# VH-VL binders against q9h9l3: the designs that were tried, part 45

Target 1, 176 residues: q9h9l3
Amino acid sequence: PRKMVAIDCEMVGTGPKGHVSSLARCSIVNYNGDVLYDEYILPPCHIVDYRTRWSGIRKQHMVNATPFKIARGQILKILTGKIVVGHAIHNDFKALQYFHPKSLTRDTSHIPPLNRKADCPENATMSLKHLTKKLLNRDIQVGKSGHSSVEDAQATMELYKLVEVEWEEHLARNPP
Below, E stands for the ipSAE of ESMFold2; O stands for the ipSAE of OpenDDE; V2 stands for 0.75 times the mean of E and O plus 0.25 times the DockQ between their complexes.

## First folded at step 1 (VH-VL)

Design U2j (framework fv_unasnemab)
Fold by ESMFold2-Fast, scan of step 1:
Structure U2j (fold): chain C 176 residues (1-176), chain A 123 residues (1-123), chain B 107 residues (1-107)
Amino acid sequence: as target 1 above (176 residues)
Amino acid sequence: EVQLVESGGGLVQPGRSLRLSCTASGFTFSDHYMDWVRQAPGKGLEWVAEIRNKANSYTTYYAESVKGRFTISRDDSKSIVYLQMNSLRTEDTALYYCTRLYDSSGYPEFDYWGKGTTVTVSS
Amino acid sequence: DIQMTQSPSSVSASVGDRVTITCRASQGISSYLNWYQQKPGKAPKLLIYDASSLQSGVPSRFSGSGSGTDFTLTISSLQPEDFASYFCQQANSFPYTFGGGTKVEME
């Protein structure tokens, strides 16, 4: 469907001791996994910690990166009015400084039937890598050179599609 | 620098109790799952217990051999994880390691280990 | 419980040798396997995670392979600091279980 997208963001550390998470890359894919957006994003604050092991972000990626204000506008135009799927998606929205309606948000880290299907405790927060391996038999986030936000967004959409019918029915009966 | 320092080990008689502590520093302790792994003298490694972080409701998991006798707990304000060991058996004699479960890459691996604390259960 | 059978229990080798250690799971664990190195009197150190991913700071002479039930750790050209015990560990399900260990000794 045209009204559903999946998002994954990479953050770098800014602020005191690099403890503030600032947006440095965002990938958005459509229902079929086609890339709608994938840009490196320049934070307005000094980058203290690239967190390269997780983010995959290096100084070279910042040279021609899209400034945060511009990137945010582009991203919000894609997300507005759509069902947005993500994993631990609150972190992505926080980095975007954006509030997406709860009724249009799907967080694959908080879908009990998905965890049940993976033989995991229903109310636990399972990693995207674990769920993807268990349910799709696919390895993502391979190595420690950082994650591919495109790969993560694609995996997130595929995971949601496994429980989409069941979960949409649940949400219709129990509106958020 | 990540550091894990175990304490509380010692010589104890069968049937008695002992509490191990592990003080963590150099990372955001409250974000991590913490585990205990033991090693009997001259033998291999045996996983004992895990406690998850606050986001995962501090859920606990135990090896069958210690279930009902051992309790893992944590104090995030002090960056300490504990292992309360009750009804100790000679088979519990081992070097007990505190270890951090690194799941930021989306995969459980024990990336940092303390030096361990020795527990000897003998009459 | 998933049983991890590791072989050989010990191997004598010389500097420059290729050393291969195998680990077999009693049931399928996909790629959820880690390898650790332990030197005498020291805590274990993570070498390889997710069957084949090299931990940061670990020399490239170490490599892992396999999926499902059969896994291998290879040291392509043994160095003096590599004489140690090696353990595999499955991370597929609770309880986490370790192989019995392989001691790599100097010939």
Scores: ipSAE 0.000, ipTM 0.461, lowest interface PAE 17.7, mean pLDDT 86

Design U2k (framework fv_unasnemab)
Fold by ESMFold2-Fast, scan of step 1:
Structure U2k (fold): chain C 176 residues (1-176), chain A 121 residues (1-121), chain B 107 residues (1-107)
Amino acid sequence: as target 1 above (176 residues)
Amino acid sequence: EVQLVESGGGLVQPGRSLRLSCTASGFTFSDHYMDWVRQAPGKGLEWVAEIRNKANSYTTYYAESVKGRFTISRDDSKSIVYLQMNSLRTEDTALYYCARVDTAMEYFDYWGKGTTVTVSS
Amino acid sequence: DIQMTQSPSSVSASVGDRVTITCRASQGISSYLNWYQQKPGKAPKLLIYDASSLQSGVPSRFSGSGSGTDFTLTISSLQPEDFASYFCQQANSFPYTFGGGTKVEME
């Protein structure tokens, strides 16, 4: 059996008008929710918009942040060969400039049984905040002082565990 | 049951000041964010300001059109949220609603009936 | 600021009709979209939050869908009490912004 981790990244705005999303924090937790990685990451480009309300990133976090190239190497070592769970995980992989095999990727925003348990349409893309409230009876991303990527990664793993047996069986019969 | 009651509206001349109050009952006021939303006659809704709870350090946020002129504040001991409106302009004419914000999902789940502010010479 | 474009601005409908209202954000807002109903002379009432969650006490004929930039509010079988104005609102970023509203009126 492959090892499983959950990931959540925070992005800041770089480039013209801050429209480019650049990695600024990454958290990775193991199956039990223990933190394996949690670092602030310095983008190679000038930060135009910290997007603090969502990212939780402030200028102070960038002072001793790990440069993108080094952080990327560390993160990819943890992800390679493992089943990686995330929510809308394509955004995280894009920010990492990384391709993870679809067969080893689990996106909690695209698991029909999970939406069904939450009384949501199977084809809808539901937010992590909504699914966590409905299925775990827990509030995450409270307030607008920024999200905790550790909290989000932990919630994502717990959500996946609710459908893990059913979904792994489905994937074994219907490989992606 | 949750109730929000606005007061303090009236007719004022441009450049003057007015203070709105919203008295809350039926819930733990100190746990919630409180917002002001306005609606000009025959127009849509416009968000004005938010004040967070003590757990979020009573942080305040404002629409650009009112920034520097309006101040939102709260008194948790009295369950009142205020909107101090200075340097009023004719475009501030509206029905002003007080609304409660759910801190988890950030929606306006309860609204008061509103208080009318008319800024005219 | 995030601009919310709501359509149509008005729709004439009969009891029993399916009514669909759309809302488009000028940039991605994930699922941070709420829908409100407002009757003449009254305050808005929350119908749907987080794009698709039905508020307690709201009839099941109301449903919401969408994520990112494109969102829909559907009334599956219009009732007499549903003739009202409907507004979408994004909660992704300050300032919170509302759509221009859709008036559902009797045909």
Scores: ipSAE 0.000, ipTM 0.470, lowest interface PAE 16.4, mean pLDDT 88

Design U2l (framework fv_unasnemab)
Fold by ESMFold2-Fast, scan of step 1:
Structure U2l (fold): chain C 176 residues (1-176), chain A 121 residues (1-121), chain B 107 residues (1-107)
Amino acid sequence: as target 1 above (176 residues)
Amino acid sequence: EVQLVESGGGLVQPGRSLRLSCTASGFTFSDHYMDWVRQAPGKGLEWVAEIRNKANSYTTYYAESVKGRFTISRDDSKSIVYLQMNSLRTEDTALYYCARDSYWSGEFDYWGKGTTVTVSS
Amino acid sequence: DIQMTQSPSSVSASVGDRVTITCRASQGISSYLNWYQQKPGKAPKLLIYDASSLQSGVPSRFSGSGSGTDFTLTISSLQPEDFASYFCQQANSFPYTFGGGTKVEME
């Protein structure tokens, strides 16, 4: 019934000094938190910095990873026509080289009622970890193994569900 | 070729300070986490400290035995990583290695030859 | 801290022998285990990372296996240049800790 998914991507450093963020993993979950997609993705450029303690990505994950061009096609088929929820989602779309309609995009880092619920300034950009701890009483992104994009996507969906009714009403009155 | 060259070791009395330096060449130093690992005479390896790269906010980590006494730092413009050692103890006596973290997960793919620190009364 | 226990502490072997070194972690470390070789008077050299991945330039006679708490380094056919000390190291959590080492010496 609800054509809504949540996405979280992990990026590795490529380019001259590892300063370019290239897609290396993508997880997509449905409204109930069930995994629809979770693949390691091989960037077309040499990986300079795995950023492992944040991304969770190691050299071994690249051996049988899906090439970027193929993974991008698979991901876009899932996202097209759906409401896509993410946290600082512009980074994910940039890594995918994809423009999702603003009217179908929900960014939990830019939802004032969500920040208000967490007793945070409405226009501040709060981290996913902070909002999840404050509102769901759950610790994510813990330990040395890096972030789990599945865990992050699931948390992002649960956070959005806390303000869904209020925010959808706001968007209906104030179309983006 | 990748090279790491340590310097600054010597003989010091307990309670004094010493600063070690490690000069890197042959790779983009600013992209890598850098670590110090020590080895007491005739004994095994002990990890001492790590400093991350700019993309990871230059975060530092220390072994419990050196916390509060040692400080790791780096100067990316000179390709040098430092270890400032204060309040030295006889148990700090060791050969100190500078090591590069290749995969940003504690895999030390290049090591210097080490610099000797002897703390003795 | 995660304690790394290596066995044996030393082993006497001949060229051509299969040598096996074991490393045990006091807690689960997934696959975050590295193996190093150290020759007298020299710095350690990375042999294997992520429990089983062979470092570039390391001969294929070296192999690693294991996950969780029990890990093994195997040298399938010992060569003269392999007489050295070997150390495991966990990279799962800070502080990083090394095993006590295994000295492979000529019989």
Scores: ipSAE 0.006, ipTM 0.479, lowest interface PAE 15.3, mean pLDDT 88

Design U3 (framework fv_unasnemab; at its last look DockQ between E and O 0.07; V2 from the best seeds 0.00; counts 0 for: pae E 12.6 > 2, placed apart)
Fold by ESMFold2, look of step 5:
Structure U3 (fold): chain C 176 residues (1-176), chain A 122 residues (1-122), chain B 107 residues (1-107)
Amino acid sequence: as target 1 above (176 residues)
Amino acid sequence: EVQLVESGGGLVQPGRSLRLSCTASGFTFSDYAMDWVRQAPGKGLEWVAEISSEAYGGTTYYAESVKGRFTISRDDSKSIVYLQMNSLRTEDTALYYCTRDRYSYGYYMDVWGKGTTVTVSS
Amino acid sequence: DIQMTQSPSSVSASVGDRVTITCRASQDISNYLNWYQQKPGKAPKLLIYAASNLQSGVPSRFSGSGSGTDFTLTISSLQPEDFASYFCQQYDSYPLTFGGGTKVEME
């Protein structure tokens, strides 16, 4: 009865020497991988380092990007009341300056059954790229062009589906 | 040619309901957020409500003065945005504009309709 | 909510005059500020977006400046078609809000 979405964010460097991570793109997909949200987002602070090698964000993307406060409002409206799936999702929520209920949060970087399927140590934090290659036989985040947050959100949802029944039962027995 | 045509305005008593429609043409309606903005006689502009595209969740936003009473919705197959106005008050008397807002690359209302007049009077 | 205060409420001017309209936000809105023109009996029309960017088809005599809380719309040499009301509008956060407007009228 409760809807599930997957989220992925890309960040740029703001603040002194570009060390602060600020939200510059967010993608949200539904259970079937259909795109619900995909926007470039203009941080409230000056961008010091676009981090393009990983983020895929370039200056041209920021010219007409949605201001952070507007984008945050749009994103949080979509997330409210839903199960939100992500990979290392704490970083995404931190960039959104937002807390999502733990009982409604699913983090594919911390699911032991998923690691087992990938023949990885259950307590290891595995990258989205490696899990996707091993379990979905797909290459993501290829080359120097940076990550696609749509592609990453879709991969995250597909990974969760591999363990959804088992993990939802686990969480029912072990409420966060 | 890009056009927005509002309809459904009229004279109603306080406490009654009214539904406004805005028919869009000349652009891919499903790609855009749509807004309602009102202007009381001789007064300035007041933003009322916004609805995002379905690709972005169909999310709705409201001015505090109308929250709980007004509902914005859209039908992308007909290229229509609606404003359901319940529990109308005399201060809701205004010319109601439908606007197209740029959704992906800013929040400015680049296309406006001619408006439809709502008068709430006993 | 972010309150937008415009001044003056009205200005009387002649063709050829420089006209300056100001808009102040109750909090820092970066450059997330638009300017609209509304002629009598007509819907508003976008002039300036993101504080300083001229919309396509708008004459170059219009310009916008400012950031943070203080913003200015300038008409460098007023033309007969510029007698109208002008509104600022912030889009930093919901709810979106407009300034009270400035009526530019013939002297």
Scores: ipSAE 0.007, ipTM 0.534, lowest interface PAE 12.6, mean pLDDT 88
Fold by ESMFold2-Fast, scan of step 1:
Structure U3 (fold): chain C 176 residues (1-176), chain A 122 residues (1-122), chain B 107 residues (1-107)
Amino acid sequence: as target 1 above (176 residues)
Amino acid sequence: EVQLVESGGGLVQPGRSLRLSCTASGFTFSDYAMDWVRQAPGKGLEWVAEISSEAYGGTTYYAESVKGRFTISRDDSKSIVYLQMNSLRTEDTALYYCTRDRYSYGYYMDVWGKGTTVTVSS
Amino acid sequence: DIQMTQSPSSVSASVGDRVTITCRASQDISNYLNWYQQKPGKAPKLLIYAASNLQSGVPSRFSGSGSGTDFTLTISSLQPEDFASYFCQQYDSYPLTFGGGTKVEME
C-alpha cells in the first residue's frame, strides 16, 4: 500500500497588505508521527506580516531559512505518490503551488465521521485545535505566540487514524 | 453609474455615539473591500477602517486611534457599509469618506463618496 | 506603523512647469504605493497605483516612479487644472497610511 504522511505548513503575509499567504515553514511526519521534514522557508517576496500569533515565525527564523524553490523541490519529493493528510490542506497545497491528486489527499477538516465522533455537525469545518481537544484530549496551539507545525502535523495524523479504516472503506466504495 | 453615498454625520457631544452609512450602487458590492477615510478641517487624509469582502474572510482592520471605539460592518444584501462610532472625542471631528478598495492588481481606492461631516463638540 | 513623509509640503509653480513630488516610506514597501489628487471641496481622485501605473482617464503628463522606500510623482507640464493637493498612500501593511500631502499652488 501507499505510504501515508501528514503535513502542516505555516504561512506569512506577503504582497499588498500582507494578504498573500507565502510558505514560511513546512513540517511533514510519517504514520507514526516521526519527523521526515521540518524547515523554515524563505519566501521570494519580502515579508509584510509575520502573522506570529498563528505562524510562530519571527525574523530570526528567516536568517538560515531554505529558499522557497529549493524547499519546494524537497517537499514535493516526499509527497509524490503518497497519501497526504492535512487539515484544510488546500491552503498548504496552494502555498506550495502544488496539485496533489484528490484520490491521495485526506483533509481532516472535511471528514464527516471525524466530526460525528466530536459531536459536531458532519458538514461543519472544525478547527484542528477543537478536534484535537475533543477527540484526543490534548491542547495544541497554546498561547499567543504561534503554532508548532510539527505538533499540528502529528495531531492531524492521530486524528486521521481514529477514522482511517472507516474512511478508507468509504473512499474505496465512493472514489473521489 | 458607480456611486457611493455617505450619510449619518452630524453634531454630537464628546462621549456619545454616531453611526455612519454608505450606500453603494452601480457595481457588485460584495466583490470589494470597503474603507473609511477621514479628513479633519484643513488637514490631510487619515485611514480609519477597512472591511474585506467575504472572499478575503470579511476581516476588519482599524487605525490605532479608533481601535476599541469604532466598528466597521457591512450588509451585502443592501449594499451598505457602516461605521459605528462610540466614545467620540473632539479629535474625531472630520469629513468621513467611504471608499471602495480593489483586492486585485494595485489594491487602490478608485471610487470615493462626497463624504459626511462629523463634528464632536461640547 | 509605516510613516509616509512627503516633500515639499507646498510648491508654487506656473503653467508649463515640471513639478516633482517625493514620498519616503519609513520601511520597504516594495511598489505598494498609490497617489491621489484632491481639489478644494472635493473627494480625492486616484492618479497612480502600484507606484507607476496610470489610472484610466488620467492624463499622461502624470507619472510615478520608485520602489522600496523612495517614490516620486511627476507632472511633466503643469496645466491649470493640476493646482491641487497630492497624497501618497502605502498599502504594504495595516494600518494604511497617507503622506502629509503636497499643495501645488499658482505663482
Scores: ipSAE 0.246, ipTM 0.696, lowest interface PAE 4.5, mean pLDDT 91
Fold by OpenDDE, look of step 5:
Formats: structure tokens, C-alpha cells, sequence
Structure U3 (fold): chain C 176 residues (1-176), chain A 122 residues (1-122), chain B 107 residues (1-107)
């Protein structure tokens, strides 16, 4: 059996009016929720918008942040060969400029059994916050200080574990 | 001295392909995003494409007028940015400039090459 | 796409004149606007970035102002070497777009 990890990334705005989403933090946890990776990451260009309200990223976090290309290498080493769990994970991979094999990817924002369990429409895209509250009775992303990528990654893993058996069986019968 | 030198322009028939090159010198090429900007004869400037630095993932952006036909790429080991132009049209006729982008307190093109001329004519 | 409208398309002026060029954006672009100068047969040159910042090496007679939708490039006292075309450019969002240009000609 392959090891599973969950990933969550925070992005800041660069480029024109900060419309370019650049990786500024990445957190990776194992199946048990233990933190394997949690680093602030320095974009190679000027940050126009820290998006602090959502990202939790501040200027001070960039002082000793890991350069993107270095961080990317570190992250990829962790992800290689693993089943990677995330929520709306295509955004994380886009920010990483890396795309994990689809067969080894689990996106909790696109798992119908998970939505069903939460009494949500199966084809709807539910937020991590909503699913976490509904299924885990836990509040995440509270306050105005921005998200915690570690917290979000852990929640994502816990959500997936609720439907892991069913979904893995489904995928085995219906490989992507 | 910071310098950009374009090459690869020429006369081609519609539907043909052409590859432009821009060689950079005098600065750490890999740290900068690069653009192509073109200017038709007697006309204004038109942004064509952009590619971010490798450290930034090499993200590409295109004008709608060239999307699906043009491809911007780079070779940092050679300090070169390329513009592969396929399915060329007469309206692609222009002087093509290579530019370096800066991000300090803005987003601007602070270095320009002399340009290379592309003429698409039957 | 954001349209940039420059006015006038051309202006005749004499050495020593005050020259004003305007650029209007189709939507609010804050101060995300650059000005470029292009002399005949030469590549464009950056003059002003972020609406009002003078690029290094550019004479102080050049200045930029404005925010939102209306922007102005001013040459306080036109010099012989200033006869050229000028272009505004927005970087609020992709695609990046230029104004139509303004040609400053000798009267």
C-alpha cells in the first residue's frame, strides 16, 4: 500500500495587480496528521498582494523564506510516489508548477461520497471549511488572521479518511 | 551592459512557421520574466506573450490574437527566449521586440531589443 | 480586455513648450500604468512606471500623474530629443495592452 500525504498551499499575489498566484507557504502532513513539511516560500519576484486576510502571509514571513525553486524540489521529493490528498488540489499543483499523477491524486472537493456523507449535493463543490464543520464538527479558518495550511492539510486528510475505503474501491474499479 | 538581441525574422508565406530568438546578456537572465511585443508598420505596440522565470515556474501568457499559434519558451542555459510562430497570418507582419520585465514597485518592461522583422506575405 | 485610449494622436510643438499627453483606461487600473518613449527607428524606452515614478536616467522634465482611469504624461519643457512617439501601457491584468500612441512632432 502506498503512503498518503495531504498538502495545502497558501499563495500571494504577484505580477499585474497581484493577479498571479505565487506559492508562499506549503504544508504537508502524513496519514496521522504529523507535519512533514511546513515552510514559507519566497517568490522570485515582487509580492504585490500578500492576501493576508486569506493566506495568513505577512511580509515578515518572507524574510527567511525558502526560495521557490528550492522549496519546490523539497516538496516534490516528499510527494513522489505518494498518494497526495488535497482540497481543490489543482490550485496547489498549479502554484507548485507540478502536477502529480492523476491516479495518485485525491481531491476532497471532487469526491461524491464525501459530499453525500455531508448531506450535500454530490456534484457540488463544497468548501473545506464547510465539510470539516459538517463531518468533523471542527471549525477551521476562523478569525481574520488567514488560513493555517497545516490545519487545512490535516482537515483534508481527516475528511478523506472518512471515505477512503469506499473511494479507493471505486477508483480501483474505475481507474482514471 | 544589459542587452537583448532578436533574430530569426524574415519573409514567409501565410500558414508557414517561423521561430524567433532573443539572446540576453549583461544580466542574470534566469531571474527575469521576458516578453515579446510587436509593432506593425506604422502602427502602435501590441503585447504578444510573456514567460516567467524558471524559478517562478515558467508560466506563459498570450494575447488572444496569437493564442494557439504562438509559443513562448526559454533556455536559461543559453540566456535565450524564443517565440515559435505557427500558422502565420498577414496581420502577424511586424517588428518583434524582446523585452525584459521588472517587478520593482510595478510591472514594466525596462529593457528592449532592437527587434527583428517578420513579414508574412503571399 | 482593458482598452487604453491616448489623446491626442499627434501634437505639434516647439522646443520649450509644455506638452501634455493623456491616457484613459476602460476601467479602473489604479496606478498600474507605464509610459514609453519611442524615437523614430528605435525601440521603445521606459519613461514612467506605476503612473508617476520616473525611470532612472530619464530627465526630470518628464512626469506622470493620475490614478484610476485617467493618466497624464507631461513634458515641462520640450527638448529637441523629445520629438518621438509615446505610449501608455496598463498592467492591471492580462492581456497587457498599450495605448494607440501619441506622436510629438516639431511645429
Amino acid sequence: as target 1 above (176 residues)
Amino acid sequence: EVQLVESGGGLVQPGRSLRLSCTASGFTFSDYAMDWVRQAPGKGLEWVAEISSEAYGGTTYYAESVKGRFTISRDDSKSIVYLQMNSLRTEDTALYYCTRDRYSYGYYMDVWGKGTTVTVSS
Amino acid sequence: DIQMTQSPSSVSASVGDRVTITCRASQDISNYLNWYQQKPGKAPKLLIYAASNLQSGVPSRFSGSGSGTDFTLTISSLQPEDFASYFCQQYDSYPLTFGGGTKVEME
Scores: ipSAE 0.021, ipTM 0.613, lowest interface PAE 5.2, mean pLDDT 92
OpenDDE, second read of step 2: ipSAE 0.014; ipTM 0.593
ESMFold2 (binder alone), look of step 5: mean pLDDT 93; pTM 0.946

Design U3a (framework fv_unasnemab)
Fold by ESMFold2-Fast, scan of step 1:
Structure U3a (fold): chain C 176 residues (1-176), chain A 122 residues (1-122), chain B 107 residues (1-107)
Amino acid sequence: as target 1 above (176 residues)
Amino acid sequence: EVQLVESGGGLVQPGRSLRLSCTASGFTFSDYAMDWVRQAPGKGLEWVAEISSEAYGGTTYYAESVKGRFTISRDDSKSIVYLQMNSLRTEDTALYYCTRDLYYRSGYSDYWGKGTTVTVSS
Amino acid sequence: DIQMTQSPSSVSASVGDRVTITCRASQDISNYLNWYQQKPGKAPKLLIYAASNLQSGVPSRFSGSGSGTDFTLTISSLQPEDFASYFCQQYDSYPLTFGGGTKVEME
């Protein structure tokens, strides 16, 4: 089997009225939860809305942030050829302007066995916060100062590990 | 040294129950999936059940022939895997092996115990 | 269930012989196949995993090949300690299933 990593990105608002989501932080952890990458990223467009309550990003984090083009290259080098785990991961890939193979992508927001273990409807999209509390008895994304993408990536990997054997078997029989 | 020691086998009448135990040592038990594999006298190997590690949620899998009658479980604090066998049939007569298995990462039974004998007869 | 058909059921061979055992899966299992050796009165021992990877401590005269549905275990130069039964096993899908076994006997 291929190596596996978990990713979580934070986005800020750019474009008219801050409606465009642009990558502003990315965290990647390995199977054991060790940090492989964690950088603040400077979008190529003017930041209109830091969305600090959710992203945890402030103007001070942008002073020495890695430019998007450079950060994207670093991140893609880590992701290429690996099984990538995320929660609602399509948002992360969109912000990265990257297409990862479906066969190597694992989205914890769309894994029916995870919802089943949490006593939630199998086809519902449950938040990372809810699943982590129910299945790991841990509170993440606490308070109003924003999320930690490292914490979210670590929780996402731990959630996937709860159903990994069952879900990999399912994917082998039902390829995406 | 990795060791797996099975116990709990014996002679039992059809319809009765028996619980097998396998005590593991020499490795971090909680990191591994554990399997039971049986072998009827003079016959080949038959996979019976698997239980995943704690990190994988302790998910259980069974051969169709034992589904609903056998239950695999584990106690990571004691490094023991169990096989609870209910409604035993003569065709359950076999030597029962405990194995260490890395289903997802390696997919193989890299260590086996010596086995414990279960004989189901009147 | 995936059925594993192993052939031959037995083979008579002499020390120094090349022995080939085949295993056929009823459906595509990619490379999710293991080979085990079992001596009389002993527990099975893993020889090869993922179709072609030699387990640590196993002599280099053992090799595995194949993918999909057709697999082969080869012993390039049979030694006295190799007279045993050999089993293939698929781990692509539950339930895990074994081949019927091949007994390698002295000629």
Scores: ipSAE 0.000, ipTM 0.453, lowest interface PAE 18.3, mean pLDDT 86

Design U3b (framework fv_unasnemab)
Fold by ESMFold2-Fast, scan of step 1:
Structure U3b (fold): chain C 176 residues (1-176), chain A 122 residues (1-122), chain B 107 residues (1-107)
Amino acid sequence: as target 1 above (176 residues)
Amino acid sequence: EVQLVESGGGLVQPGRSLRLSCTASGFTFSDYAMDWVRQAPGKGLEWVAEISSEAYGGTTYYAESVKGRFTISRDDSKSIVYLQMNSLRTEDTALYYCTRELRYFDWLSDYWGKGTTVTVSS
Amino acid sequence: DIQMTQSPSSVSASVGDRVTITCRASQDISNYLNWYQQKPGKAPKLLIYAASNLQSGVPSRFSGSGSGTDFTLTISSLQPEDFASYFCQQYDSYPLTFGGGTKVEME
């Protein structure tokens, strides 16, 4: 079994002027795009800026949100020992305060063959929205009401599947 | 000593463009978010834009009144923050201030420059 | 956007008076509110941060109170140098927004 999941997190602003990014939602999907986890998460610090236009998070979502420490434990149980796919995934891991082994991490913002398929420079960092439109002919993040982390995680998994065979062979020959 | 010096203001006709600069000194510029705040003659303060530090992704935020027309950017090697103003309107007439992010936990206050005047007139 | 309603727009006062300025947010901003003082021809100066914390170097006659939606700036005994405009500012959410200002004038 592949034991592969895709993750996308939404962050809100905490700290002075909301400049610190704190985890406020996490979605995890399996290889087929089925939702394994999707919870609103209550940061341990006061939320200064919901960043709703990007995060999709509103004050109402925090009322019954899972406290950070509990959510983190649940999420890490799902991620541990699995290949984890994400887009600019270092931001998600930072928000989770978690280290995931590089050998089991797949970042769709840093996969040269994926950029090549999109007619983009191989070492450029392209947005998830751009790659999804170019390669899957699908519009994501289309509203002013914020992003759906489920939609983003599903798109990320589908993008990875386009280069999975080629990239896994590359990694087997060139371990990180 | 922290200093912020704005420049680039002037008289410009509606529909034209203008770029403001703010040169910072006396602190590690790359560690701080930078903001632009404006004040129309005889009016109150209006926050315009913010750019986060590179450590927080260089993320930009804008007031609704300027979205799509104004762009905030920074050059950390020169300690300069810019405000590119396109499609200027008479209601953009104001004194434009550059400000440094508040840092409560390291005992630093926010700092404001003296401002640069932008007049948009036909 | 969070709207900040500030009152009064102006107040006439004499040296020694107690002056109270209020600020109301259109939604809960917890304690993420600053108070600024601005004198004619000068940039604003931070007086109070996080609703009730006095900025270093600001005289103790200035105080802030409130949380959630309703906030107050108080000057316990007005001094000649306090005749100025005062603005509240929320920093709970982008866009950052200021109140309309209160001008404290000599009677």
Scores: ipSAE 0.000, ipTM 0.449, lowest interface PAE 17.4, mean pLDDT 86

